# Ledger of designs, part 262: VH-VL binders against Large ribosomal subunit protein uL10m (mRpL10)

Target 1, 224 residues: Large ribosomal subunit protein uL10m (mRpL10), of Drosophila melanogaster (Fruit fly) (q9vpl3)
Amino acid sequence: RGKINIQRPKAPHYERARVVAVTQPKYPELPKAKSCFKTRAERTQQQQENPYNEIIAREVRNWLDHSRLVAFFHLSSITADDIFRVRVQLHKQNLHLKSYGSKIIEQAVKNTRYEAIVPLFHSNHCIVFSPDPEKTAALLRIVRRVPQMVLLGGIVEETMLSRNQLVAYAQMPGLHAVQAQLVQTLSQAPGHLIQQLQAHQNSFVQVLDVHAKNQMNEETPKST
Below, E stands for the ipSAE of ESMFold2; O stands for the ipSAE of OpenDDE; V2 stands for 0.75 times the mean of E and O plus 0.25 times the DockQ between their complexes.

## First folded at step 14 (VH-VL)

Design hb99 (from gn1 with light chain W101Y; framework fv_imvotamab_arm2)
Fold by ESMFold2-Fast, scan of step 14:
Structure hb99 (fold): chain C 224 residues (1-224), chain A 118 residues (1-118), chain B 112 residues (1-112)
Amino acid sequence: as target 1 above (224 residues)
Amino acid sequence: EVQLVQSGAEVKKPGESLKISCKGSGYSFTKYWIGWVRQMPGKGLEWMGIIYPSDSYTRYSPSFQGQVTISADKSITTAYLQWSSLKASDTAMYYCARHWGYSSFDYWGQGTLVTVSS
Amino acid sequence: DIVMTQTPLSSPVTLGQPASISCRSSQSLVKSDGDTYLSWLQQRPGQPPRLLIYDISNRFSGVPDRFSGSGAGTDFTLKISRVEAEDVGVYYCMQHTHYPYTFGGGTKVEIK
């Protein structure tokens, strides 16, 4: 194989808009019914009965089973164009940035060893998958430039790591790093890492909620 | 090594039932989907459906929904493709292949030739 | 259903010369999760299909580096830099972005 084809067909603005539209939260379409609103329970039931959600949940579980690196992020307000650029940068390093609804995550990890991560996804989030754990350093370097993505923790070689442990892992070379982190993690008290991940995520979400509320209040006044 | 071994060739008459198999070895069977692909004589490839062996969840191509049943037995690492009543138009080579979302269908069985004639 | 159109139908090529196969999808193959699930398969006479390329451009293990994939959105290309006798066969593009999964019609590579 010669050099990589640099003149790949450029994505039309339409293609970019499609990718952006898929990753952005959408306002739910109003049903044809007389009621214009659905409760959270009604939306949840519709999602669970949706065959699309059932298959996507298994696709997520498949990514979890095949990724030796999984990193969990809180995602604050970010434009679709910005997240698309981040996704492209990550993909070049075999890092796959994905966003799924909390119900899909819950279905994917239910009755698995990953079930403990569910509380991390009660607010806006994203996940980065990779079959290559050596890409952890590249991941952190890229995300350092994206303040809207806040690392909560991850899973490396089937071992759950806190934010600090994942950062430490990224600084160690190869096999020795894996062995050191596994020894440290396996000696942890049951539930400690999960509690730390949940506490960090909840605190950060709370701060963002206050900030978002203040921003909305500042944009409310239509005076004149 | 990763292998998918399919059952032997079958010669059947229209209206007969048939169940062919695909046995996986050399990998974690429940971590991969198994898909079934039909190839009519002298024609290209057609995706029939896929099964997630961990919980036997299936998804079919609309063209094959109701025509075949896909199942799996994870205790013997085997997936199955079944017809309740064969038709002459079912004459084809049938392949199984393992699949996970990123790497596509990466390992394929050797194929099972099914001939349905009066 | 997504229609996958391959060109050419047949590609006679001289040994050592390059070959190029195009695949066009009827709609974008970018999935809602942001990735593009486009792969290329080789089927030698009398043999089952064999994965060559996945995720547009990633060579599967054991696949010679003379094979390369490229493309985005709806237009994809498989290139063989120097065709060898063992490369004779039918090549298929495949999408597994959207259900149902669909294959291209195939391109027959043969030596002239």
Scores: ipSAE 0.715, ipTM 0.867, lowest interface PAE 1.3, mean pLDDT 81

Design hc1 (from gm16 with heavy chain Y57T; framework fv_anetumab)
Fold by ESMFold2-Fast, scan of step 14:
Structure hc1 (fold): chain C 224 residues (1-224), chain A 119 residues (1-119), chain B 111 residues (1-111)
Amino acid sequence: as target 1 above (224 residues)
Amino acid sequence: QVELVQSGAEVKKPGESLKISCKGSGYSFTEYWIGWVRQAPGKGLEWMGIIDPSDSTTRYSPSFQGQVTISADKSISTAYLQWSSLKASDTAMYYCARQWDYSFPLDYWGQGTLVTVSS
Amino acid sequence: DIALTQPASVSGSPGQSITISCTGTKSDVGSHNYVSWYQQHPGKAPKLMIYDNSNRPSGVSNRFSGSKSGNTASLTISGLQAEDEADYYCSSYNSGSTWVVFGGGTKLTVL
């Protein structure tokens, strides 16, 4: 355990960036479109926006396809230092914290079996990926210390699980009980699980809204 | 499957030192903390403290801070609870139990070590 | 003494339901959903029955359920059986003290 000093070591930061860069898929450069019918700004925006989104969408699809554990979180305001420490703790357990824009996620899961998850990502969010579903317990232990991250649900072995089902999975030493529970979930309409995940997300947002409204800041009119 | 096995019962005199052990098996020992709980004869449970075997970080209840030492040897998956000088009031059953960290429940328990301190 | 408050004893008949209360403060039971419950038979180690207020570990009967309202958590045992006769302890993390606190324990007798 111990505390992590983000100012030290600097070498691991460099090594990590280098490893990530080497392991990332290399995409061929797209030729620039030559057209007199569009303005420079329109051509530049079209080139930058569309190629960039497609590249990142492919990355998201690769993570989804190669991860046996995917967990979805609502993410409240958190400092860069705090999220970095969380990311380091997760990485030690082969858990990979990623954040993507809603449009990129929608593009990535379009025409896939995961298309139903898109509504979860219309608010501030992050996703944790792992090739190892046995790390679910480690994930929940780490995230318990991060109140800014609220578990919405996840995917284990290509099966969508609610928050409570994912917590139950973490407590099971073997796969038999999870298989029985997953069979029951699969026999229910997929919309029910998505509705449960959305309800949980909306409840959390509502709690934050009530807390914000209840704040008393009128007593400090002369100070910032 | 997951097992915590504690050392055998001890009978000691006041002023003697003692070290009892708790060996974990069936799981990755360094991924969980080991907590210690005391139960005096006929009394309830008292949480004493906890250790992270991965780096030997410890946390104690104020009632036990400075009275006992918790340690661990990750190479043999064993945690320890130690007294430098026993008192008659230390007579109790001592349990070790697994926790994900100090804020999580104690999910698997050892069988307990009975420590009797009498003159 | 910052221990959580439990009744010293409760009793019930086979097939009935009983509830054991656990009262704490705003810094433990009231501040979060981290209450756990343990069952201890005479001469045996405690066994985790409920964690995070209402969740059951694998292998624990669904007759055991947990709930919380304000500063009071409750363990409910439905369909009482003779084997349920034991001591029950509640426990919570105390965010003010940063360590675990236990309740005083409740002896359950089944007639």
Scores: ipSAE 0.005, ipTM 0.444, lowest interface PAE 11.7, mean pLDDT 76

Design hc10 (from gm16 with heavy chain S54T; framework fv_anetumab; at its last look DockQ between E and O 0.03; V2 from the best seeds 0.00; counts 0 for: pae E 12.5 > 2, placed apart)
Fold by ESMFold2-Fast, scan of step 14:
Structure hc10 (fold): chain C 224 residues (1-224), chain A 119 residues (1-119), chain B 111 residues (1-111)
Amino acid sequence: as target 1 above (224 residues)
Amino acid sequence: QVELVQSGAEVKKPGESLKISCKGSGYSFTEYWIGWVRQAPGKGLEWMGIIDPTDSYTRYSPSFQGQVTISADKSISTAYLQWSSLKASDTAMYYCARQWDYSFPLDYWGQGTLVTVSS
Amino acid sequence: DIALTQPASVSGSPGQSITISCTGTKSDVGSHNYVSWYQQHPGKAPKLMIYDNSNRPSGVSNRFSGSKSGNTASLTISGLQAEDEADYYCSSYNSGSTWVVFGGGTKLTVL
């Protein structure tokens, strides 16, 4: 990330490195470099003492709690102009692109149902939120053309979906049809409802997975 | 019943132009992108680039940028790979394959078009 | 040059299990980019065998499995059969360079 003072002074080569190791008071020669560059420990402690981390963590929790569509992306180096254009295109569709530090996300989701997403953010990342899950198709159409963003998966109506399941979801009938299917399953065999819910949930996930695989894998082997 | 059918083998001389085709069927052609992959004789696979047939948006691998042109005509469900001036080093098997976007697998492949460039 | 490293060849006898490795960098295999595996018989187009590290397309035998740990992905073929003799290629998307990269390929010989 270019916004953070992550520049390290170039290590002296050979003979100069040895001299610097012996005569540390010669470095840093540039006052600006010294004032801008802090040790890893100093940066970590400063982050922990930042009072705004809790405020931003609450913002992340609010986005998670009030969004029926959440999509996770790996994000490679991208210019500020390019990401701004993507953010504007997404915003027109009520899709909100957010970037938060991994530590803030960990603080936001610890001890919540969303804690399982934490390992996803051990790299550069961004998240798209929307209250409208029907915008999944619009989201994927826009992000397909951002080669620096790789879809990792998402959460739709409290259900965690792989990237292929999310693509399959985008092609399904609207949310109401999915909800109707769930309601119909719930209405059967009340005495063994838990077993039916687990079986239906597994079967539904399997149907999405099979649909996604069929979209990918309509290959007829040539026998000749 | 997804199928990608490529044009037939070509034998050309250095300096000649060439355009090969890849016709999709059995799916909505504009729902997926088409990637192109090169395989030199006895060698491995090299990804060349990709096209979105909806508006002919393209991206190329740096090794092939400026060396080939990828295009598509969605009205006939066909993607193209074109050279303005062939070189002997262009001798290879060329595959088209369906791909959702950059990060997704190439899930259905054409049978390949063998291009031989020799004097 | 190849961005993903595979052994040039691997061999086994019918009924054995073999594993083919695919080693990349942080920006391809080691990032959250996904690994695919392709099987190519001589004179034929490649066929997708594994996608997103470990998933099988419909119609691919459960003898084929994939895994990924750090910068290395692996394809394992159990109950090896004569028809498994082919070239195998791994592939990943490098979002830093914005292109798809393939491994150099592994020739599997049965017997």
Scores: ipSAE 0.754, ipTM 0.892, lowest interface PAE 1.1, mean pLDDT 79
Fold by OpenDDE, look of step 15:
Structure hc10 (fold): chain C 224 residues (1-224), chain A 119 residues (1-119), chain B 111 residues (1-111)
Amino acid sequence: as target 1 above (224 residues)
Amino acid sequence: QVELVQSGAEVKKPGESLKISCKGSGYSFTEYWIGWVRQAPGKGLEWMGIIDPTDSYTRYSPSFQGQVTISADKSISTAYLQWSSLKASDTAMYYCARQWDYSFPLDYWGQGTLVTVSS
Amino acid sequence: DIALTQPASVSGSPGQSITISCTGTKSDVGSHNYVSWYQQHPGKAPKLMIYDNSNRPSGVSNRFSGSKSGNTASLTISGLQAEDEADYYCSSYNSGSTWVVFGGGTKLTVL
């Protein structure tokens, strides 16, 4: 009985070979999961227009449209706990910290007045929204103590500001304070003017009185 | 005009303590932070740390952590840099500079304080 | 030690344009962090020349300009003058390490 060569099995009969060839399951080539080594940025780029992204984009737009203060930050490696702490601090001031993907932001601001902000979102970023532009100083005070947050710029009253302009804005006396100062200055102006006018009139009257007195003294005949 | 004025040059021996000062004027002292920069003779600039004068919040570069102490007195618009025990390697020019936060530039500088530590 | 890389020296003739490079990493220059440039004359304190990559403070000559691309920032001095002879330092905040970093400095010689 010849040693069955396990390494070179005898070719099956032609009919069997045909049946085996036809019955071999054609397994679809598993898509080479190129996705495992794609950077977060690359993964975000391949995310098909997910209906979910549209919803989020709409949310972002809504925030932008209803916020009078928007600040953009680069966010470095930060712990969840630290982010939470910052969020709580900001929330106490009616400041809302949000984070969105760059694609979502791009979709949200496409063909809008906010399209200029897209270049700010090349890395990890967060956005702070507020309905109150007067909270700019409070916002900056909080985020300055967060080394992982880098101020990039913002939008105040529909005006895009650089980071320096935003800082300058925060340092300005509030509109009300400026208005109050203006009103005070304006209210003092008439008083000063009146005082100056009166001072001149009084001085003139004094000079006239002195002149009149001198004339009267000259007209009094020395009654010898 | 914004100005930072530092204390005069110091000549010390190893092991001695030292405190140098930086007085700010021409701006609201508590609105900006003060950074310190070291420059050893013939060497480059080294950021040492920063202080918020408002509440004396301080952060140091790792190279200077525990080596120096940065402090401030907001009542007199002055920041300080101090050593408990000087080393010969501490010989350098020390600059204070105004800085709004970590990511903002050092926009105004003091004239520098030369510290010489020699036996 | 995290440092920004600058050429040790650059030279130019009066009236020429020279460029000093500052190369960092993605955590400093290559990120959204801003680069500043400082000029230091011998025996003097550094002076801010450029901030936020390309902005000039008041009083700084328009001959000085800054730019940033990728991980490299550049300081360009046009119309070189004798007074421009100094050491130049770039600086950036490293958001990864959370401290300020300086370049090694570049000595500019006007020939």
Scores: ipSAE 0.859, ipTM 0.933, lowest interface PAE 0.6, mean pLDDT 87
Fold by ESMFold2, look of step 15:
Structure hc10 (fold): chain C 224 residues (1-224), chain A 119 residues (1-119), chain B 111 residues (1-111)
Amino acid sequence: as target 1 above (224 residues)
Amino acid sequence: QVELVQSGAEVKKPGESLKISCKGSGYSFTEYWIGWVRQAPGKGLEWMGIIDPTDSYTRYSPSFQGQVTISADKSISTAYLQWSSLKASDTAMYYCARQWDYSFPLDYWGQGTLVTVSS
Amino acid sequence: DIALTQPASVSGSPGQSITISCTGTKSDVGSHNYVSWYQQHPGKAPKLMIYDNSNRPSGVSNRFSGSKSGNTASLTISGLQAEDEADYYCSSYNSGSTWVVFGGGTKLTVL
């Protein structure tokens, strides 16, 4: 569908189609040692994977490969209106909220370095992708107002981070803030760096002097 | 520093048109929405509507739907509130205010534009 | 046009604590955490004092606190001072036909 108008509340057809396809019910098949042998009909069905699943898996692969920030959340019960509002808030910061089934995630990360993330999607979840790793602080600020989204961890610059590591990463100041802080520090306390260096230099010289005096007392005069 | 600066006071007659402005500065204008709030003399605050300057998505309070037009020009970081035909009952103070989106507080307010409509 | 219910006026002496109530419905107040409070001095624009029920923006005195119980939000001002004399409005999110609703306002008089 093209135009979205909230006066007639309709979920975006793009997101509804993806969410429904990813989260379709999957009834368990009982494990039986002898009855676990696949019939030809079951084998044919498994060999003919749903092409829609592969299309969605390709989308996930593209997001994972092109996002320098990926954050994983456990998702508790939340209304469709509230999750849509959060998605809009995140989108304005170039943060993209998505949800996929574990089968789709397994297909997306098969034969990639991200296979270790699959267990995170056993429970209800959502994922936030972004090309902008500096948006980690904005992400955490926004989701702090959303108790239904519980941070599990993430990937920053292709490095997997725990929850605590991701929070610590987000607390790093931006480049311009770091530059401004450095300039202010140098202006307020001129010479502190020089004084610290000179103190360390003097301590090193004193250690050398003690060593030289000890060695002179223990060596014969002819060897020096 | 975030600032919203509104156009000056207006004195108009019933039936005239009017467009008042709200210019945002000190932030990325399209990252936030702009809401409009009316306050009749001696009365409380009334929310009129809101605009997302990114795509001009708007929503109006039912009391104001069809009575005013909210618009924005993101190239000059300005939102507008417009009447095609003023009524004496439109006499009020009008504020613009910034919101992150539709569920967030109005965190920064303009100074207000007094509109007086009298014959 | 759904207004939240506030008392028309409250008063207190300097140094006292006062509480202003804001009562809505489950959909306006009870089911979410998006109640905000605004202070307005005469002739001035409103100023955000509390958001998300209990958070203070930077620059707002810690004498101001907010809370919510059921369908009623409350603004508490401790250590009342003369400059606290103003009108106070609560607001909330409403997902129906109006996204923002204001209370009718409470005039605080410092005796």
Scores: ipSAE 0.000, ipTM 0.439, lowest interface PAE 12.5, mean pLDDT 75
ESMFold2 (binder alone), look of step 15: mean pLDDT 89; pTM 0.921

